# Ledger of designs, part 4: VHH binders against q9vpf9

Target 1, 373 residues: q9vpf9
Amino acid sequence: MSMSIDSNKLLLRKGDMKLDNYPTCAVEALTRLETLIASRNKQNMVMQIISEFIFLERTPKDGDVRKSQALPISQMNLFQEFQLIIALIEYFSRPGRDATRNAIFLSLFGSHLTPQRSKLLSRLISTAVSGSVAPLLSSAGTWMQQVGCKTPLSLEVAQNIVSDFISYSRKTPEQLKQLPMVGPHFAANFMVAVADLYLNEQRSPTLNPPPDALLDTITEWMMENPTLCQASQQPLVLPAGAIAMPFTTPLAGLLRWVVLAPLVSNRSAYSNLHLSLLRALQQLVSSGESTALPSQDLMQIVKSLQSYCARLAESKTDPQADAAYQKCMERFAQAVQIALSSNCITNQIQLLCLLESLPPHKLMKIVIEAHKK

## First folded at step 1 (VHH)

Design k2 (framework vhh_3k1k_2)
Fold by ESMFold2-Fast, scan of step 1:
Structure k2 (fold): chain B 373 residues (1-373), chain A 120 residues (1-120)
Amino acid sequence: as target 1 above (373 residues)
Amino acid sequence: QVQLVESGGALVQPGGSLRLSCAASGFTFSDYYMRWYRQAPGKEREWVAGISWSGGSTSYEDSVKGRFTISRDDARNTVYLQMNSLKPEDTAVYYCATRPYLWGSEFDYWGQGTQVTVSS
């Protein structure tokens, strides 16, 4: 278990590195981390090397360094930040084992993420999208899965992509059109994150539709890449000792978009997206992977439709005569039928009870009756 | 080039046992979920068993649960299917499958299959 004297002398040490030629010291640090990252008793050394030689952070002297609770202060200037981004792009573009790349990426941007590192991560990923840097985007996709695709960290990355490529665009940017080809896992996890940000009362008190360019981008992705949602189901190359996270697909969030869209939008892109999602759902079922689909997102759709029907009742409008509600229920019934037929829904009985609480719809009634036991 | 090669199929009597092997090459085997499927003459292909990349999670079709066991040996790039208490209904070509292609290509990569016949 303990290192021998010879092994100890051969181990890479923090004191062997110099800050003389940035970004050379960062490149040397990344190379040395390849040896250290697999050692559980060297994790503190790994974090110190990253902090001091890659991000040029100074640890506060007034505190217990071993606890890592004090926030480090970055000493990087703008030119050094640029040099680091280029160095990281070059490093992650090199051929090598995915497990090592993913472990290093998680160590750089995981549990010790400062505001400065968060800013650098966003710039790094946007640069990788622009440059189609596939290995880096693969590691970023794995990182999103490991930290959780709907966590503040992943949402910040997704929002920065929207800001950089979508917010001022009138059409799908060319760089984003290639993203499912270049980084399918990142594209799938990006869709999980952005689906949570729009047409979701849990995040906003109003059903705010996504920007037109974002909707068009995701719709095109799904139409051209039938298996894209399965990219988020792939068992990823994880570092030694990493815990496998439950699989999450963008299907539930995007289904909420297409089902609730008739309440706020008449754009034809939602119809194309709906058909693509039905195709993607059938592909997941046909793969033979018995992965549970989260029913909570489907139950939230029911609650949003209940709220809408309550407003119709206040205005004395019959939901069965409301065109928007009829379109919502038609799309929802088709998706629910495929999902229930897969036996991959959690809390199926509770979901069926909630669906029965909605004003009757011909297709939905058929679906509910077919799956009652 | 991704390649899966199944072996171990044979003629066996009802109640007998067989172990199928699937040798993988052309991808990082230890990183991928592996699955077994079967197809009887005149029937659609059905899923039989699956094993996670770590080997920590396994799943089975209800009709084979308790009789079949899936396992893997990452040092040999091989996935196994141990079949016990075989029934005539288990007669099929058995296929090994993985999912190395995620977009714009064939949904799953399949081997050529190995024939299992359960008959007196």
Scores: ipSAE 0.000, ipTM 0.104, lowest interface PAE 21.5, mean pLDDT 78

Design k3 (framework vhh_3k1k_2)
Fold by ESMFold2-Fast, scan of step 1:
Structure k3 (fold): chain B 373 residues (1-373), chain A 120 residues (1-120)
Amino acid sequence: as target 1 above (373 residues)
Amino acid sequence: QVQLVESGGALVQPGGSLRLSCAASGFTFSSYWMRWYRQAPGKEREWVAGISYSGGSTSYEDSVKGRFTISRDDARNTVYLQMNSLKPEDTAVYYCAKDLWYGSRYFDYWGQGTQVTVSS
């Protein structure tokens, strides 16, 4: 059936270069990508079809580098952007294999986004959240895992959700209240991304502090859907030669964020989030689920606190007299107590040794002593 | 005010044993890591051993591992260093120090030190 495939390629190329056929050429291209993506030998054709017929971009070729520099890149107008978003929502809502939808989503947006595709991705995901488009959100969640939940790409997606739904809201929007039910993997990966965004950027003067509405939203999600923090970041079958990024569970990422939050903020919204995480952790431990809080993630919290204490020492400040450090250790000790009660923590002796390397805290000392054999 | 008083240093033959003591006052002893350091003639001060505030975690410099044992007695506010299989290279003034955490270098030596000499 090579003649049929060649005929389809010729039809796309001749008919779909006209603006009066948009979004018809994009819809047709998406339909043909299902057949082409499975073939390694057609990867260059897939990329060309995506660029030319879906995003209306020009893909340079070895012989065309000089010409592509001379010609302006075609830019979609606002109406064409709207038409493409609708076409993508309709496409991803069709019955089909999850693997195919996920492969197409990865091919469309990949790991190296142009500014145009980045803008379209943000609008597409926000539209899918507003419309509760479960299949698209599932593919977006998988895409976040494939590119890494803590990479600039995933952080930008998380930041756009905060901007579009949370920054101007006084309470949790209705669309976001349903997100854990509609797109659990997207909600889980959003939480990993947002925890990393605000935790690592809390010292940045250019990033605004997280809105209370964001902390309230995550708190509500965790209280109503405690198994959401257990959402499995299954090892991906990556393309040959790709290296998997280290995975962090939503519970581990959120816990690290709230434990370290007293170093920059004393807002009550963090205390509410912390309590919801302890409740979720207790439920998971009671069910025998240890993968939600690996010992490696707890050890990473220790390293962050060691770095903070080193800075206190440079300023001749005793960590035992530092209110922020004491609050961090209180929250951390509570989480460690619950985690260690599970009998499922690997390398418990090494973890206890690392915890004991921190400046002493009354509750943490009690927790450590209680779990020494 | 923090005070640390080291004792137990002596002249000893190679292969011999010696126990050093450090008596602490002026702080909540049971809440701090305690460390032993030494300074040999013409050398910089080097870390020897450390013990956590609970006594459950100990650490040693590679050159003394298996030969030296650090311990503490919180009832007496005292940290000990048991030195076995002593070598001429162990000749130094030994100092104890209170520490805020494992691996920290942000502490002061509060003791006068005790001289250990291993004769060839």
Scores: ipSAE 0.000, ipTM 0.176, lowest interface PAE 18.8, mean pLDDT 77

Design k4 (framework vhh_3k1k_2)
Fold by ESMFold2-Fast, scan of step 1:
Structure k4 (fold): chain B 373 residues (1-373), chain A 121 residues (1-121)
Amino acid sequence: as target 1 above (373 residues)
Amino acid sequence: QVQLVESGGALVQPGGSLRLSCAASGFTFSSYAMRWYRQAPGKEREWVAGISYSGGSTSYEDSVKGRFTISRDDARNTVYLQMNSLKPEDTAVYYCATIRYWSGLDEYDYWGQGTQVTVSS
């Protein structure tokens, strides 16, 4: 008969793997997960091993938790958290199969992430960025795609990196310049996440711009790495048993940044970013990637522009505001032209109708008329 | 245990060429991106070039683009910097670097001792 979960836990202890020997028991548990994770019927065993021997989680006694489902509580002190980060960096730096590393990473930091595991994950990834730990960043990039790049989990990771290297760090943003080279898949997925945090009406009607250092960093990444947006699908090899998420690129979110930016900022970096995005979009469309710029994302940009125009209509017309709007529409028209020329956009009629509802712009009118037939 | 040893620095005339080498030991070289930095007297250390762990991506400081080329040989645990069309302003101590660990308060990195490049007429 099959080995039970209790028997497997006993084997971990019997093999001199004791909780008092931390982080040795975590390292040994990670090694054992390499064989167990390939077995579909052992998922519960995998999760129990992770909880007990890696994160040192314990279920409270029944009498201590009266009217709630008993949740595991981590017994790790700050020193053990530090030891675990070092052990994980070392583990993910070992030679091995990408599929196995990705499966283990997803099992450690899946969608049912506790606050203490989330904090540790963010610190682990920031350490990997600073240390250029390429295999770990590759696994983290795959994890972001599997949980969704715009979910709260991925956004927390992205916000932590912004805080550590841009907003509050005494270190220069130069530490991030290596990221597209070290972990292109992670860098691309990071851009998807951070693009959702700024210049996005769904999160704030004031269209808060990104920090200058973040904008400059992303602009340099896009200018220096023409294929970076394609890297959001890398590695192509998913963890065994993982569900394929819809293909996501940073193009849509960054396009929203450059289109809406004239409404709140006059920085020249947006012009450079815009040109790099048009080049990236043309490359993806030419390679047959029909989802490079989804029509739903384009429609959302239209809605943001409509909201802005409606607010202006309640006040006296400002010549500076009109100039800003004209620049928004010029950039938007150029991107829409490339997307519509792909012949792969579903709901093209709805998109064209929404675009026509915006105040007139010469280039956009030409684009609409060219695709009406 | 971790060691980075730079070599190849010399005195050269403007327009000349040099190839710098950095021999690495004590860590899994093929899993880490490698970088070159330089520091001129009385100035802050500046980043010069970087190469990804796979060698598939390289990046350069604007002032050296088109003149310098970074490469790696994982079989020999060595990273190289080929410097062409050297200018007097390229005069500096050149350092090989990789970062092992960052804790938010302290940064743990591995730097070589540097190799002096002097460009004079």
Scores: ipSAE 0.000, ipTM 0.149, lowest interface PAE 19.3, mean pLDDT 76

Design k5 (framework vhh_3k1k_2)
Fold by ESMFold2-Fast, scan of step 1:
Structure k5 (fold): chain B 373 residues (1-373), chain A 121 residues (1-121)
Amino acid sequence: as target 1 above (373 residues)
Amino acid sequence: QVQLVESGGALVQPGGSLRLSCAASGFTFSSYAMRWYRQAPGKEREWVAGISSSGGSTSYEDSVKGRFTISRDDARNTVYLQMNSLKPEDTAVYYCAKWGYLPSRYEMDYWGQGTQVTVSS
């Protein structure tokens, strides 16, 4: 329903904004975005308002820079960055429609973030966790799903949460203990992101090993909130024209992480996490949840184990490597048994064939045979 | 005791076909993946083809893809290698192996005597 007459009215309102009254101009811009965000034809105006009045960005003027598609340059000082974080927390704490808040959040941060907006996003989310700002965490969780929970953007958010709340702790901080209750969608997507972060260290060469406090925090979350396993599979309320990223379950991501963990670590924290995941999977299966653990995710674990076995075949016999693989297969077989007992696995025959391609393991053979006939 | 007995090797002309058999005993055949390997004169032993315990998945070395087909008959405890469009480069002793945790270790423990395939005019 966007027409030329509406566009003229929006242009006039934009011209009324003043940059010399920050952060008031950012708050006014957020309010105006509520009207504009519903129109596909006004998306360029939305982006311009965000850049000029919220993030105080300028476009480089050089012709060569224009041709190189240089990123906008932030004119914000540190005090203005602080003012913006407070203004955003206040804005997202106001009563309003979830669809509108989520659309505005996606427009503010998007999928192609500048380094400055990325830093502000991480600080915003950490502040929201500290203050238990439920509406903002809900929008952040939706944003992670929309941009993809395994993308560099979501991994950076996850890494900053670990750094800010977990790195100095012997046990789960109180703010994180309540996070599944305050922001379940964010907690679910954080688990997806953190599992991928530590499985693929190549995305962050400065990344330290996962602290026990992180594994213990996730174990506590899963023990107390088993339904959290499937939160990221919930349908999203998307703004007009947005494309949904493929659903990813925390259970699938965490399971892949703990199954492969024996290849690099013998820490008991992983065994505790594994047992909490089996308990959660069993409860979901018993409750009739049809998508507890997708076959595609199980097949991806098989591919990872095949790659490891191919590397081992090039070496002489290593008893420690043998023990590690046996532990991986034991954890995997236990999860596969529970998943197959649900009778909800798609492409079950293909999955069984793929499992049989792995080097033999006693428990896995028993599981495969139990489900062939 | 575990035993693998290969058979079916012969002298064949280029472009010809042969079917190799491997009779297995001393273990639960249907629970294990099986592989074929070959060793040409003066060369290292190389992997040729593999089949999963169910028979639902097969894999081949690049030089034999489209020409060789691996299959199994669990009722007879036998794995087969159908070789079509044979080339002089396929001349080798062909070995059957039970596939385990580390292929090289299980190959050492459970290899058969092999069967000679010669491709010449």
Scores: ipSAE 0.000, ipTM 0.096, lowest interface PAE 20.5, mean pLDDT 77

Design k6 (framework vhh_3k1k_2)
Fold by ESMFold2-Fast, scan of step 1:
Structure k6 (fold): chain B 373 residues (1-373), chain A 122 residues (1-122)
Amino acid sequence: as target 1 above (373 residues)
Amino acid sequence: QVQLVESGGALVQPGGSLRLSCAASGFTFSRYAMRWYRQAPGKEREWVAGISGSGGSTSYEDSVKGRFTISRDDARNTVYLQMNSLKPEDTAVYYCATGRIYYSWLPEYDYWGQGTQVTVSS
């Protein structure tokens, strides 16, 4: 029968999946994707089914030149969006194979999301956090690793959680307390993303601290379980032939927070977070995990401190006499000592040279000298 | 793993009725949509009717609407096609297919039954 049958008949418009019966057609589409997702040559059909029967999307008409560059148009009303979120929560809560569930999640919310799908994803994940939907959060954690935890997509998800549970009174920070227990991989990747949004000069010329409630929540998570940083290190459950993207830990980003915090904040929570990060770093080093704190991330912290010291020099303020700088260097020296003691840091000579370029600090000088061999 | 067995096909006079049955095994029946297709002599296979998982929705080819009714019994893992007011044009081999199949002509998706012959003739 090769090539004698029209491939467009693979999913008939007169078939049993009909838009008139939403969200049933979305549930049936998800079920059919369980078979199609295993076939690499059916990707276009998978994407068409997702677009038509799950997200109720259509492409702009061929004759509309103004929309030739436009994204797919969503036909969902607010009630249908709500129905889809409930259907997806029910679907991802079903007992089943993690590889298939993760493949479907990745197909629904790939790296090139429309604004409508991005908003639905954020709402879906926020609802799953609120409802402690562990299987869905597991798939979301896998998704964040696959698209990259510091990409705009992951940052948007993190910002939405901050908005819903921290910045708005719609939900409370208390609802986040159990997140590390319910979805440890997602919690770890959330921390990677959210750490990138605050106290980061690469994102903003001003070192904006995180909201107090967010800082307190993350500090409590880390105090309760410093090994939360290792949750992202578990192998991803992906379909056969899929390539797992490298994991990241929240350690580097949170270390930047505690090192740079004295420059903009006097909150005591940073001291508790710092101690928890030292414990986490020691455990990761002891396990032989050289990628948990890359030298590039340590060098970025050095550059941030260099920028601060340059501004102090212009104001004729002595960095060695600046209390804030002393606290930054004390915390940084303690972390660097643990990292260097692993003997797994790449470009150690370059890192040591950069550290020596900072204004002298007693503990940091001792650390540098101890590792010059 | 997936097995579908059709039954109920017969010779019937124009205007008569038949009920076809499809017994399913090897998968969680209630979670999957079920479909009926038919193939007349010398013609390509065409879709006839579909029913969603748990029976929430049904759909039909225009030529059979009002005459055919699809239904399912999840407790017995069976889907039915009630055929009323049969016409000579309904003469075909009728095939049952699971919701895990979009297209029967691709070997990797051939989770079809053996078919059951329906002949409408005087």
Scores: ipSAE 0.000, ipTM 0.094, lowest interface PAE 20.5, mean pLDDT 78

Design k7 (framework vhh_3k1k_2)
Fold by ESMFold2-Fast, scan of step 1:
Structure k7 (fold): chain B 373 residues (1-373), chain A 120 residues (1-120)
Amino acid sequence: as target 1 above (373 residues)
Amino acid sequence: QVQLVESGGALVQPGGSLRLSCAASGFTFSSYAMRWYRQAPGKEREWVAGISWSGGSTSYEDSVKGRFTISRDDARNTVYLQMNSLKPEDTAVYYCVAEYYIGWSRYDYWGQGTQVTVSS
């Protein structure tokens, strides 16, 4: 028998909710959102309930209709933030519809993400990783796909996971070992985000170089779970204000990162990651079931190398003589050779033409000539 | 053509043991991670256990940790779930799942399930 005495709270209007008993009002709000979330005409009510009763946000100037002048400010103290994290872990751990939980997660963190909500999201996800809270990690993975894995929102989440489990954690490799099994969608989207994070330091000017432990963890994930390389990054639905981002796979993102790594670092951990990616690619293409490196993804790597060569031209440096460029092209040529040797690569002629636009490299020239037919 | 066929489900008394098997065909089994999910009447599907492509990594839902063991035999294209110290709340249809991604598309292949009933 159900022991729930207050099931009728599901039908409460916004005006019936009270702030007097936090976090009870947040729990009641989450339950009420299950009724409202499917209705397009109720989205303003959903956003207002989230802002006022879950995150305790207030507009500094009541009655000011100019949103650019009055940003919501959260009134949550540190204890209330802790209470909310516990309530959300409990909520997302309970039996319920996955589609409803995913929609609620997106509404909490997708359409309006202040710095405080972003910090709470990162703390929530870190707690879910530590506790192996699979339903919450599934919702987080879907959220990353919906907002875009290479957006500032996803990059901040990735940076905070690196900080919590790698940079400042002595047991990080063991704590993250199970993540691909517990939350494969989240793990795949995290790899896309972290690869882009460390390639685009402009998004995080205070970003430290990636720790070797991060590269080693991803290398282990790839060795144990090569199918994660192929995870789709296409957003299915975007909240208001989200940016549609170019599609990519974890393999494509990680390959771009490792190919371009010699431009900023000569650490051996990158070579280990590169070899694990080549192994994963070989396994996937050999099965005949792989499109893990579509020509579009390889062309994006070409564009990155073209941009580097343009910068070298400004400095009057020969790209063919640059040691960093040589190492980049060697890694790229190895991946291209495996990709082109499969029957799964589409638009091969255009890819070969773009590869020929790069300054000549001995191994790449051999690869191109072998596949011209 | 991917096919997953579960077997081993039965009626068992509390404290008993069962071994579930899932025979896979139509894909390169040794290259993919495998999972077990379960669904009790009136409840949503619950993840139970997972095993990496190599068998080197396994994971379990907290309520089954220490009681259930997932394993694989790549020579036979089979994944197993050894269930010990069974409880009435373990009563559910158990599903074998192969989850993998190809290019831009995710593929989740589910078996038809095998019924486990824990009752005196």
Scores: ipSAE 0.000, ipTM 0.198, lowest interface PAE 18.4, mean pLDDT 76

Design k8 (framework vhh_3k1k_2)
Fold by ESMFold2-Fast, scan of step 1:
Structure k8 (fold): chain B 373 residues (1-373), chain A 124 residues (1-124)
Amino acid sequence: as target 1 above (373 residues)
Amino acid sequence: QVQLVESGGALVQPGGSLRLSCAASGFTFSSYAMRWYRQAPGKEREWVAGISGSGGSTSYEDSVKGRFTISRDDARNTVYLQMNSLKPEDTAVYYCARSTPEEWLYYLRGFDYWGQGTQVTVSS
């Protein structure tokens, strides 16, 4: 019914906005997006309004006409960036219209972020954590699920939270203690992201344990909030017609932490985290449509243990006599037993075959035999 | 099961033309907006063109406006990209993607696509 020229008539309304009155033009833009974002064919207009009036972005001026720039550069000064963070905190702190707010958050901070927008997003989320801005953290949690919790964007957000609240702390920061209560979905997705940064050989040639304060924070969260791993399983609040990305629970990543921890650390917090994870696994019930613990993630734990055992064999050390390996296998066997009994694992046959490739362990052998049938 | 199969990519001379096709299955094709993306070697994936579920609205990246035309045939569950006046800068693997009726969400996902794509090379 409508041609592209008819849709372009709505873009002329941008002429009513004045860039000289910042951050008022950004607030006015956010209000206009509330009506435009629900329209089926208004994507380019939404993105142009965000770029021009919220982030003050312009295509880089290039003296060489043969040069190509993929993303525009923000013209905001440091004071305007501060003003925008305050305006966004105020905007996203308002109750109601959650689907619209989530769509706007996704439009502001989608998968193709400029470096300027990435820095702004990190500062925005850190400010929201400090201020316990629950509606904004809810939108951030939805954003992490939609873009993917283990993507570079989500990992950068997680790293910035660790930097801002954890890296120099001697104990669990007070600002983070309330995060599971204030923003449970964000807290759960943060745990998915941060678990991928530590005790993961794909991110580091060696198993790099998390900072003590981070481990203590995550352990306290899991002990005090038994349903936290299930927070990501809640339906996303998105506009009609939007496709929700599959949720991811932090169970697999945190399980990797507790299973591999004996290889690099003797901290007691890992034992407490392990018990909390076993309880979380026991509480899960699969609907048959999705499971909380993909077998592919567990297979990565097996591969790490295989690599460790290969190194021990080269040094003439018996893996079956190695105390660290025994503790790893004990924790792994307990978790696998509960997960299999709770129907939390996808594709059990391939996982059981891979587990059999590890040096024999008494409890693991019993678990494998019980579920082989 | 959503499935998209791209075809029509080839080696062409600068100034040449190609028509790419994307055959869709596993969903109600007429209800969804469709998009073309491309990825040049060593570059990020970029949006090229979009067409609404009704076919009434089309949109294009500025570098392809006037040269490329997106169209759809709902009876054949196929979206097309007619590429004219091809330049070496158009060399890329071309992918098609399904958008929601509120297509901005798929656009924001950027790299979401189906299939292996189809290679277009513009060179003498």
Scores: ipSAE 0.000, ipTM 0.163, lowest interface PAE 14.4, mean pLDDT 78

Design k9 (framework vhh_3k1k_2)
Fold by ESMFold2-Fast, scan of step 1:
Structure k9 (fold): chain B 373 residues (1-373), chain A 121 residues (1-121)
Amino acid sequence: as target 1 above (373 residues)
Amino acid sequence: QVQLVESGGALVQPGGSLRLSCAASGFTFSDYAMRWYRQAPGKEREWVAGISGSGGRTSYEDSVKGRFTISRDDARNTVYLQMNSLKPEDTAVYYCAAYLDWGDYSYFDYWGQGTQVTVSS
């Protein structure tokens, strides 16, 4: 059906919006964004509406021409922040097109967030986790992939989930136990982010293990949901013509956790997580998913082990006699064997050369020799 | 980890030339449109130039058209801004930005920390 000229006149102009009744103006703005996002060449208007009527922002720079009706972000009080969070939860819970919801979420919380929007995003996602708001968590999972799961933005969201649900808990909270079922894509991307925060020398000068409750949570998720790592590989629901950011899986980061854990921890949860990861790798092999475990991530694990062995050498300790190193190499050799046997690694020659540079280990030597042909 | 690092900013005389570089890491560079912005003291950030992910399309702000050239090298994950016939009005901190674009929409951006260009006698 051809749209009549009169139908286009029903689109309310930005200048007709009022700031007098919050959060009504934010709800009205969200509804108008649905129409504007569907129309080409409207991004500047979309961003201005979001800034002015949803987040109540004003540019604090002299000489910049802005509408005088825009309120400074510093004047949005805690009650208005609460009202916005509730309005966004209600909005994203509405029946509607997933592509439109995802486009609006990405427009609200794009890669260059102000500190205020970042704080609101973290509160919004924590509230959605607590309330099991599946549509919002789906949009959040898409957002994490589009901004990058290991970027400062995604890491801040992940750290706030850890702070809100994990840091003061002795056991896995019920809301988090259900997360792989309510929001599998978000859960998978959350695992990518948190795996990067712990047992990673690139993030910390010391190998800091995750909090016990976080390790237990992720271990339970992997044991109960063998395909959870594949949730991040599902196609994104984006508007026609949108370019999806490449997906990633939590396999490499979690493998780094289980391989490096013996250097800092004796918790049995790492053994259970290791076995679940081996099962996940076998299942991916059966499905033919060659992109699940990048060779560069395995090479980073080798580099971490090289750094550990160099420190042992300075202390005149033999890496081959170190019990922790032996356990690390045993777990690593098992995972590498499955990955190599299944052609899950695209550049194996360089990886094999790097593995040979590590102090010898019986099982790893067998794995290397088996794959040199 | 996504990172954009600008380099090449310097003090130059009016009429001089300078080439800025922006090195990208942590994402699939060829999927992203790249843009240069500048910000003079006390002014808003101004768009300067843009190049599509394919490299086939370039665009420029009217004040720099004919003087500046944007280009990209996807093998090196780098975007360049060649600046010729520099004027004092070109004095600013220059920022690199990466955008995911679907048609005429740009809903996602990464920013670098900037590089200072000063055009003075």
Scores: ipSAE 0.000, ipTM 0.179, lowest interface PAE 16.4, mean pLDDT 78

